# Designs tried in a protein design chat: VH-VL binders against q9xwc2. Part 32

Target 1, 164 residues: q9xwc2
Amino acid sequence: VTCDFKNELVSMNWNVKNNKIQIHFEHNNLTENRWTSIAFGDGPGMNNLESIIFSRREDNVITTNSGYTPKKKKVVVDDVSYVTVNDVQITGNKLKVTVSRPLGPAGPRNFSLDQCLNWMVVPGGSLSNGKFKKHHGKIFFIKDVCAAKCTAERIQRINSNKAL
Key: E = the ipSAE of ESMFold2; O = the ipSAE of OpenDDE; V2 = 0.75 times the mean of E and O plus 0.25 times the DockQ between their complexes.

## First folded at step 18 (VH-VL; framework fv_recaticimab)

Design k5 (at its last look DockQ between E and O 0.48; V2 from the best seeds 0.00; counts 0 for: pae E 9.1 > 2)
Fold by ESMFold2, look of step 18:
Structure k5 (fold): chain C 164 residues (1-164), chain A 119 residues (1-119), chain B 112 residues (1-112)
Amino acid sequence: as target 1 above (164 residues)
Amino acid sequence: QVQLVQSGAEVKKPGASVKVSCKASGYTFTDYVMHWVRQAPGQGLEWMGWIRPDSGKTKYHQNFQDRVTMTRDTSISTAYMELSRLRSDDTAVYYCARHTYIYQGFDIWGQGTTVTVSS
Amino acid sequence: DIVMSQSPSSLSASVGDRVTITCKSSQSVLYKVSGYNYLAWYQQKPGKSPKLLIYYASTRESGVPDRFSGSGSGTDFTLTISSLQPEDFATYYCQQYYRTWTFGQGTKLEIK
């Protein structure tokens, strides 16, 4: 059961409590006028990916938006986000953010994370005049994430096994 | 104890320059944008610009961009605002103010520095 | 620049009164993507620095008394003091931070 992801650029973990999923996301190099995102979607097809998008203005305003990627990985943000920001911190270029959303259906597309699917991390794209531009760089895939299984008890069991 | 402490009052002649300091304590100086705001006697608040202490990047209001310079020294957690070619209508209290990036307001203000420009 | 217009410029009220102050922006300060209005309210007492009361139009800053509340969206905003106290006489400013940073001209609240 996969409940975290980490590489040199991104650290992320998630847990489920009270019908909500909480996602802790860190990005080590979110410079100004850029965005990064977590996207969710089924394997083949590569379109209609539900997304949580983080962006940084040059005046250091951090925004978090729900949205999707309809085709070729361009981003469309929702008029009203259904994702709650629980905490956000930017230190230098390191973003740390905690967000939550309903585990089940939410937002304009009635999208549910109560299913197993691939997660993707887009490491960075440009933000120009308030517009999201196409990203460049390698997208990170996390196969077969079953987020509903990431309860506090299961995470504790996983961590206990690692400490041995 | 989060606070911003500014330098003392100044009296200047027209044509001179003034440099006001703003020392931050009780928080990580480089994590927050610093703004400068002035208030002429009996008048409202006027935004002058901001500096990002982490990078030194600045933005100035158009009315000040040819006369204002904002700098910082991260080793002593201090921001500076210098206004050149002073005129009598630059007489004001000058404030530094911290920008809270999640709440989007100026949550901490310096005590103000009175600058008097008189002939 | 987005112009912020406050009304009234001055008012007198008695302790215990409900007071409202309005603020109108020349352009919408609602960021539709987040649903937040980028509008703040400040209190400034004579000889003192401004104090943040409300941000996002309606969210009260920590330590601000419950009698202060903000409302409105888009271009029209209101600060309400539900039961005026002697320590509330001050000048009140609205501020937008949707595009740059501009303040209203202020509203001076005097005790009758």
Scores: ipSAE 0.007, ipTM 0.601, lowest interface PAE 9.1, mean pLDDT 86
Fold by OpenDDE, look of step 18:
Structure k5 (fold): chain C 164 residues (1-164), chain A 119 residues (1-119), chain B 112 residues (1-112)
Amino acid sequence: as target 1 above (164 residues)
Amino acid sequence: QVQLVQSGAEVKKPGASVKVSCKASGYTFTDYVMHWVRQAPGQGLEWMGWIRPDSGKTKYHQNFQDRVTMTRDTSISTAYMELSRLRSDDTAVYYCARHTYIYQGFDIWGQGTTVTVSS
Amino acid sequence: DIVMSQSPSSLSASVGDRVTITCKSSQSVLYKVSGYNYLAWYQQKPGKSPKLLIYYASTRESGVPDRFSGSGSGTDFTLTISSLQPEDFATYYCQQYYRTWTFGQGTKLEIK
């Protein structure tokens, strides 16, 4: 079980508290007119995934919205976001976003995070005329993330142990 | 305590330049994009451009592209708007206004700076 | 540029009245990337700076009374004041921020 993920490009942290999951996502190189996304599901690849999409315009307007990725299709943004944006920061090309949602089903799709799921990070794609273009680069896969086990209490204990 | 405080009223001759300041306080200056909007007497609001305090990048409305210069001094959380080659129709109240990176409108405005251009 | 057209340009109403102001954009301001309409409403009183009322077409800014509501999508938007209060007499502007920033010409709400 992991509550953190990090590579050269992105980092993620999962924290569950009060039946809500908080996700801290950082992207080191989200340039203007680009999008990135994180997604989760019970299978590998871009297949029927719940998605959270992050986009940046030239004026540094950052969009965060929930969506889904149909089988072998592009991500579809929800009409209304079913994630709550807790914090957004863009410094240079460094994006820091914190979002939260219920641990259970949320939004129009009955997709719960009560079980261990696989997560995906789409490193980036172009944004042109307000439209998502196909992503480029290899998708990062994070296998078997059990969000329910990433509780604040557990994290606190881990941090305490590290301090010793 | 979040506020934008602009410099005082200006009276200029045609052909001159004016530089209006906008000092931000109560928030992290670089976390918001600063816009400039003007309003001629009895008229509506006109967007002039924005500056990103984080990088200094600017975007101007095409109507002002060759006459406006937006700058910032992050050390004092101050944005500046300079308009050159002033004309009588530049007479207006000039506002600075911010928007966050999660755009939720221009939530904070300066009090406005009256610029009068007259011969 | 996206042109914003408000209607009416002016109207007179009484305290307690339901008031509706319309704003039309020359093109859709629904930002597909976010799923939100990039439309805001502002209130401006004489000699004062504009005040944000609504953003994303229907989200009320903090501190704004619930008698103010925004609705619409795409190109047609409405600001509604359910029961006009004395302090609500002002000029109202719609604004799109889908592509650059443009304002409607304003609607002056006067006391009947």
Scores: ipSAE 0.595, ipTM 0.852, lowest interface PAE 0.9, mean pLDDT 92
ESMFold2 (binder alone), look of step 18: mean pLDDT 93; pTM 0.944

Design k6 (at its last look DockQ between E and O 0.04; V2 from the best seeds 0.00; counts 0 for: pae E 14.9 > 2, placed apart)
Fold by ESMFold2, look of step 18:
Structure k6 (fold): chain C 164 residues (1-164), chain A 120 residues (1-120), chain B 112 residues (1-112)
Amino acid sequence: as target 1 above (164 residues)
Amino acid sequence: QVQLVQSGAEVKKPGASVKVSCKASGYTFTDYYMHWVRQAPGQGLEWMGIIRPDSGKTKYHQNFKDRVTMTRDTSISTAYMELSRLRSDDTAVYYCARGHTYIYQGMDVWGQGTTVTVSS
Amino acid sequence: DIVMSQSPSSLSASVGDRVTITCKSSQSVLYSTSGYNYLAWYQQKPGKSPKLLIYLASTRESGVPDRFSGSGSGTDFTLTISSLQPEDFATYYCQQYYRTLTFGQGTKLEIK
């Protein structure tokens, strides 16, 4: 069962406790006036994907929004975010953020993470005049993430097996 | 335990300089930004500027740009604020405060304050 | 600078009263992309450092009692103390951190 993801740009892990999912997300190159996101859904492509969006203003303010991608290159943020920010740091261009949300239905679309879905990382796009511009580059796919299975007991079992 | 401990009270003459220290403990000094805020007797809070301990980069409020210098020593987790060409209206309590100016959480930990008295 | 104006400048109240303090900014502190209002409230008792109460206009800092709440958006913000306790007599400051940092002039809350 998949409970983490890492490449040269992004490091992410997630766990479930008390009907909430906690996601730790790191991005090594979030420069000024840029955004990145985690998106959820089964595709094809980027249509109708539930999202958690991280953005960096020109004055280094880091914002976190819930939202969705109704079209391939368009990001729509919710007026009121249903995602809780537990911690956020920016050091140079390295973002580290921990967020949580209910595992089951939440937000305006009643979106749930209690089922297996593809997770995606959008590596970045531009911000201009408060608007999210289209992203550039390839998204990173994590196929068939069953987040509900990422309990502390299961993660410990997975890590024990890797260590042996 | 997270805390900021400032240097002791100072009495100065007009025209002199003062350097206030702020030692951080209980957290990674370079992960948080350091603000300096002052408060004249009976008055409100006045933001003076910010230093980024990881890079040493600073921004100063326009009222202090020509007289304030903020520095840090990462080896001892200490921030410094130096105010030059002191005037009697610089008499105030000077605070350091840890904060997320670029991350949406306020100034969550404050030093105990350093009283600077400028009198002839 | 964004000017922060608090009202009233002082008030008297009794233990158990509901108290409301208003803060108005000269320009919006709402970042429309994020939906967050970059506004904080601080409490300061005589001879002590300020204490963070509320950030992002409405989020209580850890350890702050439930009787403190923040509300408002854009340019108009309110700090409410639902049932005043003896330890709440202090000066309260709002502060914007949308563009640089500025504090309101303070509201002194005194025992009646």
Scores: ipSAE 0.000, ipTM 0.512, lowest interface PAE 14.9, mean pLDDT 85
Fold by OpenDDE, look of step 18:
Structure k6 (fold): chain C 164 residues (1-164), chain A 120 residues (1-120), chain B 112 residues (1-112)
Amino acid sequence: as target 1 above (164 residues)
Amino acid sequence: QVQLVQSGAEVKKPGASVKVSCKASGYTFTDYYMHWVRQAPGQGLEWMGIIRPDSGKTKYHQNFKDRVTMTRDTSISTAYMELSRLRSDDTAVYYCARGHTYIYQGMDVWGQGTTVTVSS
Amino acid sequence: DIVMSQSPSSLSASVGDRVTITCKSSQSVLYSTSGYNYLAWYQQKPGKSPKLLIYLASTRESGVPDRFSGSGSGTDFTLTISSLQPEDFATYYCQQYYRTLTFGQGTKLEIK
């Protein structure tokens, strides 16, 4: 179980309070006309996932959208975001965003975070004419994030490599 | 660019010890695990163990746990593998390889290998 | 330890051929909670370090040509090269990381 993730490119923190999950996400290199996303689900790869997409279209304009990723398909962006943006800032190419949603089912897909789930970070993809292009680079997979156990703003980072 | 550079070839006598180094560059050393894998001449790959650079925690394969010691120096982004009580069948190319700290996604970066020859 | 068994141990093929290599694990390498298979494939050419091809059973590493694909789940896995190219002649290894880490014995792909 982990409530933190960090590598050279991104960092994430999960915190649960009042039946809401707050996610702090940082991306160190989100350039213009690029998108990144975080997603969660109970399956391998980018299949049947709830997604939160962060896009930088021009200058410091950041868009946050909720969506989902059907099996072997592109992300479908919701018409209305079911994620609340608490804070967003871009400094240079460094994105800092805090979003929140209910811990239980939220949105049209009725996907709950009450159970331990895997999270995915898509490091980046191009944005062209308002459309998300395929991502490039290796996806970061975070195992066994149990939101209900993340009651502190920050707990020690626990790597999920099964060898140790 | 991301790369692992290993120390040079070693020639040892039976009973001696060898310590191979692996210097990482192009990425944050402590953000990835480090694996050690060896390959005897004409043989397959053999996993020796893994070290977590941020904490120094290790897990060794059962075949080596009594003879191998894996360490790291985070100040210079370098991992070390020491194998003691060398035997002739320890003659092999030894590799360090980077691995992810989250869900396993393979060993995506390898050192160039270090040839260790054990002969009387 | 989980034992990885590859078949065949060696294979001769021609450029353009469809090649299939099988890997069987003595125990399942599927994590039931997440559905991830901790299975990877590597390519190694003589005198060179291994190269990661596939991880999580079916995901291609960046830069790996589309002709390489991985499939399978649980204990049975397959690496497929849809149309063999001259640069594909090498030795291939499967690897599990479900419990500790072990490699298959390798499959040497040679020119017919």
Scores: ipSAE 0.018, ipTM 0.597, lowest interface PAE 7.3, mean pLDDT 89
ESMFold2 (binder alone), look of step 18: mean pLDDT 92; pTM 0.941

## First folded at step 19 (VH-VL)

Design j1 (framework fv_tixagevimab; at its last fold request DockQ between E and O 0.76; V2 from the best seeds 0.76)
Fold by ESMFold2, fold request of step 20:
Structure j1 (fold): chain C 164 residues (1-164), chain A 119 residues (1-119), chain B 109 residues (1-109)
Amino acid sequence: as target 1 above (164 residues)
Amino acid sequence: QMQLVQSGPEVKKPGTSVKVSCKASGFTFTDSTVQWVRQARGQRLEWIGWIRVDSGKTNYAQKFQERVTITRDMSTSTAYMELSSLRSEDTAVYYCARHTYIYQGFDIWGQGTMVTVSS
Amino acid sequence: EIVLTQSPGTLSLSPGERATLSCRASQSVYRSYLAWYQQKPGQAPRLLIYGASSRATGIPDRFSGSGSGTDFTLTISRLEPEDFAVYYCQQYDYTPPWTFGQGTKVEIK
């Protein structure tokens, strides 16, 4: 059961309680005029994927949006985000954000995370006058994430088995 | 109490410069972006520019690019706006305001500084 | 440049009446960057609404905001005498310059 992901750029974990999923996301290098995202769906390219998008404006505003990726591999953000931002911190270029959304269907596309599907992290792309340009770097792919299984009880059991 | 306190009124002749101060208290200055706007009598608010307190990076409206300098002093928690080559059209109340990286509008405003430019 | 056009220019109403103030943008603005300010004579602007519909701290619940895209509305459900002021919408979307509307003056009869 996969309930976290970590590499040199990104650290992420998620848990489910009361039909809500909470995602803790860290990105070590979110510089100004850049975006990064978590994407959901089948396919490693940015085609028809539900997304949570984080961005940093040149004026230091940190923006969190729900959205999706159309065929042209560009990010489209929703005018009204259905994702709740529980916490956000920026220290130098390190972003730490906690978001939540319903586990089941939510948002304009009625997208559900109450299923097993691929998750992706897009490490970054450029912002230019409000336009989210193509991503920069290799997508980090997490196959077959069954988010509903990531309850606090199950995560505690997993952590006990992996303790060092 | 979170506040921005600006320097007092200025009366200036055309061709001179003015420097307005904006002192922050009651919040973490370094996580703010300080905005400068002005308002001529009976007119709408006009954006001048901003400064990121953390880096000192600035952005100026095109109209003011060659005449404005925005700075900050982190040791005194103070931002400054200097406008040079003053004209009578620059007569206005000048405001500082701020937001943080968690954007919820310009939530704190200075009281305003009246700058009068007359021959 | 995004131009914000407010209507009406002046709104003359009696206490207790409902006020509806309009702000139209020349192009679409993300809701998260649309704000409303109140300005009384001789004072700095006061933030009322951010994110098109969220009330700032300490703002009475008679003030509400709505809208998206190019059309935004500030509503005062029951005017009080202290609501005499000029009201400005503002956009802080991604593209500079960041602009304010020309204002709607609310006059209490």
Scores: ipSAE 0.707, ipTM 0.861, lowest interface PAE 0.9, mean pLDDT 90
Fold by OpenDDE, fold request of step 20:
Structure j1 (fold): chain C 164 residues (1-164), chain A 119 residues (1-119), chain B 109 residues (1-109)
Amino acid sequence: as target 1 above (164 residues)
Amino acid sequence: QMQLVQSGPEVKKPGTSVKVSCKASGFTFTDSTVQWVRQARGQRLEWIGWIRVDSGKTNYAQKFQERVTITRDMSTSTAYMELSSLRSEDTAVYYCARHTYIYQGFDIWGQGTMVTVSS
Amino acid sequence: EIVLTQSPGTLSLSPGERATLSCRASQSVYRSYLAWYQQKPGQAPRLLIYGASSRATGIPDRFSGSGSGTDFTLTISRLEPEDFAVYYCQQYDYTPPWTFGQGTKVEIK
């Protein structure tokens, strides 16, 4: 079981408490007029993924939007974000965001995170006139993430095992 | 505790320039973007432009593009708005206001600076 | 530019009544970038709502915002004496200028 992901550009971890999932996401180089996103889904071939999009405007406004990403299409942003932003910090180009959502069905698509899923991180794309342009670069894939199992107790056990 | 304090009223002749200051206190100035807005008597608020404090990047309304300069001094936590080639139509109360990257809207406003342009 | 039109121009109500203010945009505005302000005579605007429906810090829960696209609403559930003022909406969408509505005056009946 994995409850965290990290590479040179991004880090992400999942934590479940009180039937809510908290996601901590860090991006080391989110420049202005850029967006990044995390996505998950249960469709074959990573189709129609639920997405959480983080964007940075030129006036340095950081926005978090829920949405979904059709295959080979631009992300579709929800009219009303169903993801709660718990914390946002930008230092230089380093973004740190903590968001939360229900573990069960949530959002306009009633998508649940109670099952094991594949997750992905879109490292970045351009933001132009309020539109999310297609991303460039390699997408990071995290396979078989069972976020619902990432309880404090389980995370502690995972960390203990890593220390051995 | 968090506040923006603007400079005092100005009386100017047409064709001259005015520079209004907006001093921040009680919050991290470098995390802010400051917009300038004006309001003529009995009129709606009119957007002038903004400056991102940490980078100094600006954006101006087209109407003011050729006459306005917005700057900031991070050492004194002060934003400035300079308007040149003043006209009688520029008579208004000028406001500064800030937002941050954790966008809470423009939550802190200066008290306003009355600028009067008359012959 | 995006033109914001507020209605009504004047709203005459008594304390305790419900106030409903409208802000209509000439084109769609991202919900995240619509704000409501309160302004009293001789004072600077005060932020009430940002992101169309988020209350600013310290704003009483009798103030609420709703809407999307081109239609936004500010609601004051029960007017208090201190709520009689002029209210402005502002859009700060991706393309400047960030325009304001012409205002709605909420006055005591």
Scores: ipSAE 0.821, ipTM 0.911, lowest interface PAE 0.5, mean pLDDT 94
ESMFold2, look of step 19: ipSAE 0.392; ipTM 0.764
ESMFold2 (binder alone), look of step 19: mean pLDDT 91; pTM 0.936
OpenDDE, look of step 19: ipSAE 0.792; ipTM 0.898
ESMFold2, fold request of step 20: ipSAE 0.561, 0.577; ipTM 0.806, 0.811
ESMFold2 (binder alone), fold request of step 20: mean pLDDT 91, 91, 91; pTM 0.934, 0.932, 0.932
OpenDDE, fold request of step 20: ipSAE 0.010, 0.767; ipTM 0.605, 0.896

Design j2 (framework fv_tixagevimab; at its last look DockQ between E and O 0.04; V2 from the best seeds 0.00; counts 0 for: pae O 10.0 > 2, placed apart)
Fold by ESMFold2, look of step 19:
Structure j2 (fold): chain C 164 residues (1-164), chain A 119 residues (1-119), chain B 109 residues (1-109)
Amino acid sequence: as target 1 above (164 residues)
Amino acid sequence: QMQLVQSGPEVKKPGTSVKVSCKASGFTFTDSVVQWVRQARGQRLEWIGWIRVDSGKTKYAQKFQERVTITRDMSTSTAYMELSSLRSEDTAVYYCARVTYIYQGFDIWGQGTMVTVSS
Amino acid sequence: EIVLTQSPGTLSLSPGERATLSCRASQSVYRSYLAWYQQKPGQAPRLLIYGASSRATGIPDRFSGSGSGTDFTLTISRLEPEDFAVYYCQQYDYTPPWTFGQGTKVEIK
């Protein structure tokens, strides 16, 4: 059961309670005029990925959008985000954000996270004149995430076991 | 109480400069981007530029690029806008306003500073 | 630069009536970067709506915003005496300059 992800650039964990999923996302190097995202969908070669996109403007505005990638390397941002921003902080280039959404179907695509599927982190891409440009660096792949299992009880047991 | 308090009215001759101050209180100044906007009588608001308080980085509208300097003093929580080579068309009320990185829109405005340019 | 054109220029209404104010952009604006302000004579503008539809802190629910692309609307569902003022739309899309519309004056009939 996978309920977190961490490497040298990104730290992320998620939990479910009361039919909502909360995602804590940290990115150590989100510079100005850049974006990063969490994407959801099965397998290499699938093009219809749901996503949560974080961007930093030149004027330091941090924007969080829901969206999707209908095909490889194309990002479409929703006009109205269905993702709730609970907290956002930027210190230097370190982004910390907490978002939540319904665990079940949400947004214009009725996308659900109550199923097991792959999660991906896009470490960075450029913003140019409001357009989300091609990312740079390797996508971080998290295989077979069953987010619905990441309850407080399950996470507590996992953390206790890892401490041994 | 979150406030931006601006310096008083100025009467200037063409070709001179004016420096308007904008003092912040009741919120974290370093989290802010201070915007400068002007409004001539009966006209729409016109964006001049901004300064990021944390870095001092500025951006100016092209129209003002050669005549405006926006600065800040973090020790006094004060932003400044200086406009040089004044012309009669620069007669307007000058406003400062705040934007933070977590919310959009200009949510706190100074009271305005009337700048009158006449011979 | 993005030009915002507001209509009507003047809207003459009585207290209790619904006001509908239009803002048309010369090119598409991401709705997350569209705001509305109220300005009364001798006062600084007051933020009403940001992100096309989100009410700013302390703004009554009779104010609502909608729209996307090039067409945006501010609605005041039931005018109060204090709502007679000039209203401006503003875009703050990714690339400056950030521009304001010319205003719609809502005046008492």
Scores: ipSAE 0.461, ipTM 0.783, lowest interface PAE 2.5, mean pLDDT 88
Fold by OpenDDE, look of step 19:
Structure j2 (fold): chain C 164 residues (1-164), chain A 119 residues (1-119), chain B 109 residues (1-109)
Amino acid sequence: as target 1 above (164 residues)
Amino acid sequence: QMQLVQSGPEVKKPGTSVKVSCKASGFTFTDSVVQWVRQARGQRLEWIGWIRVDSGKTKYAQKFQERVTITRDMSTSTAYMELSSLRSEDTAVYYCARVTYIYQGFDIWGQGTMVTVSS
Amino acid sequence: EIVLTQSPGTLSLSPGERATLSCRASQSVYRSYLAWYQQKPGQAPRLLIYGASSRATGIPDRFSGSGSGTDFTLTISRLEPEDFAVYYCQQYDYTPPWTFGQGTKVEIK
């Protein structure tokens, strides 16, 4: 079971405990006025994806928002984030963040992580006047992640750099 | 006890209009989106449009945009579907259905209203 | 518009058998916006599954939904006599129309 992803820029870990999923995400180069995001869904590419967006607006000021990426559209930020932030660290340009959510249905779209899904990482985009601008990096693609099975006994680390 | 009750069967001449009602009870009508669907005898379900009850915002299928009007009366918890310039091919059973949050699916349906268009 | 194609058109089975129904979309559909309905003759459709895999209230556990992207499946693990009906899938993901599949008739063999 794939419960760990790492490439040159980012790393992700999935862990399930008490019917909650904890996601540890690291980004090696999140500069000021930049955003990055992790996303998951059952479609190809950046279509119909649940998104967790991490933004660095000012020095050491990190915001976390849940959102949704419509088909062929920019991410739409939720009015209220349904993702809990457990830990945030920024050292230089290295971001370390831990978030959690229910394993089952959650958020305004009632999306469950009980099944295997595709995950994606948007390496980055610019923030301008509080708005998310288009990303310019290649999207990292992690196919068929079964996060629900990521218990302490079934963690398998995978190093890959597959992009769309 | 949650239900949608539709108006009775209609027999109409070509070129006329029909207005079908859909009365809600047992749930908060203002929190709903109501869609209208029709089904000709032995045919598939055909989507007509929806209305968001709280705002009155509507969306119609392209096929019906010029002939259909979906409205709601919050004071009576009733949704309406009016179809004008009726044709014989409009002969069908018309259904209303509601949902609170879109992802939850349309869980309450009316019993259907038969509309017959004949000369 | 998104076209939903159901297969097979007709499924002839006996009580106690397993039924597998397919709903294929012309383009990817967000799983949260895929539903299955059951319709019996002379009745309105009844919601079975929403969000591709969640059973509606009161729906027996012999009904299950699965799938993602363009391929969705409704499974009836053990057919009961009352399960013989027509089944429709609907998507309400994309810009309207929120289209239905053409239906699969599950009939008694």
Scores: ipSAE 0.009, ipTM 0.609, lowest interface PAE 10.0, mean pLDDT 89
ESMFold2 (binder alone), look of step 19: mean pLDDT 89; pTM 0.894

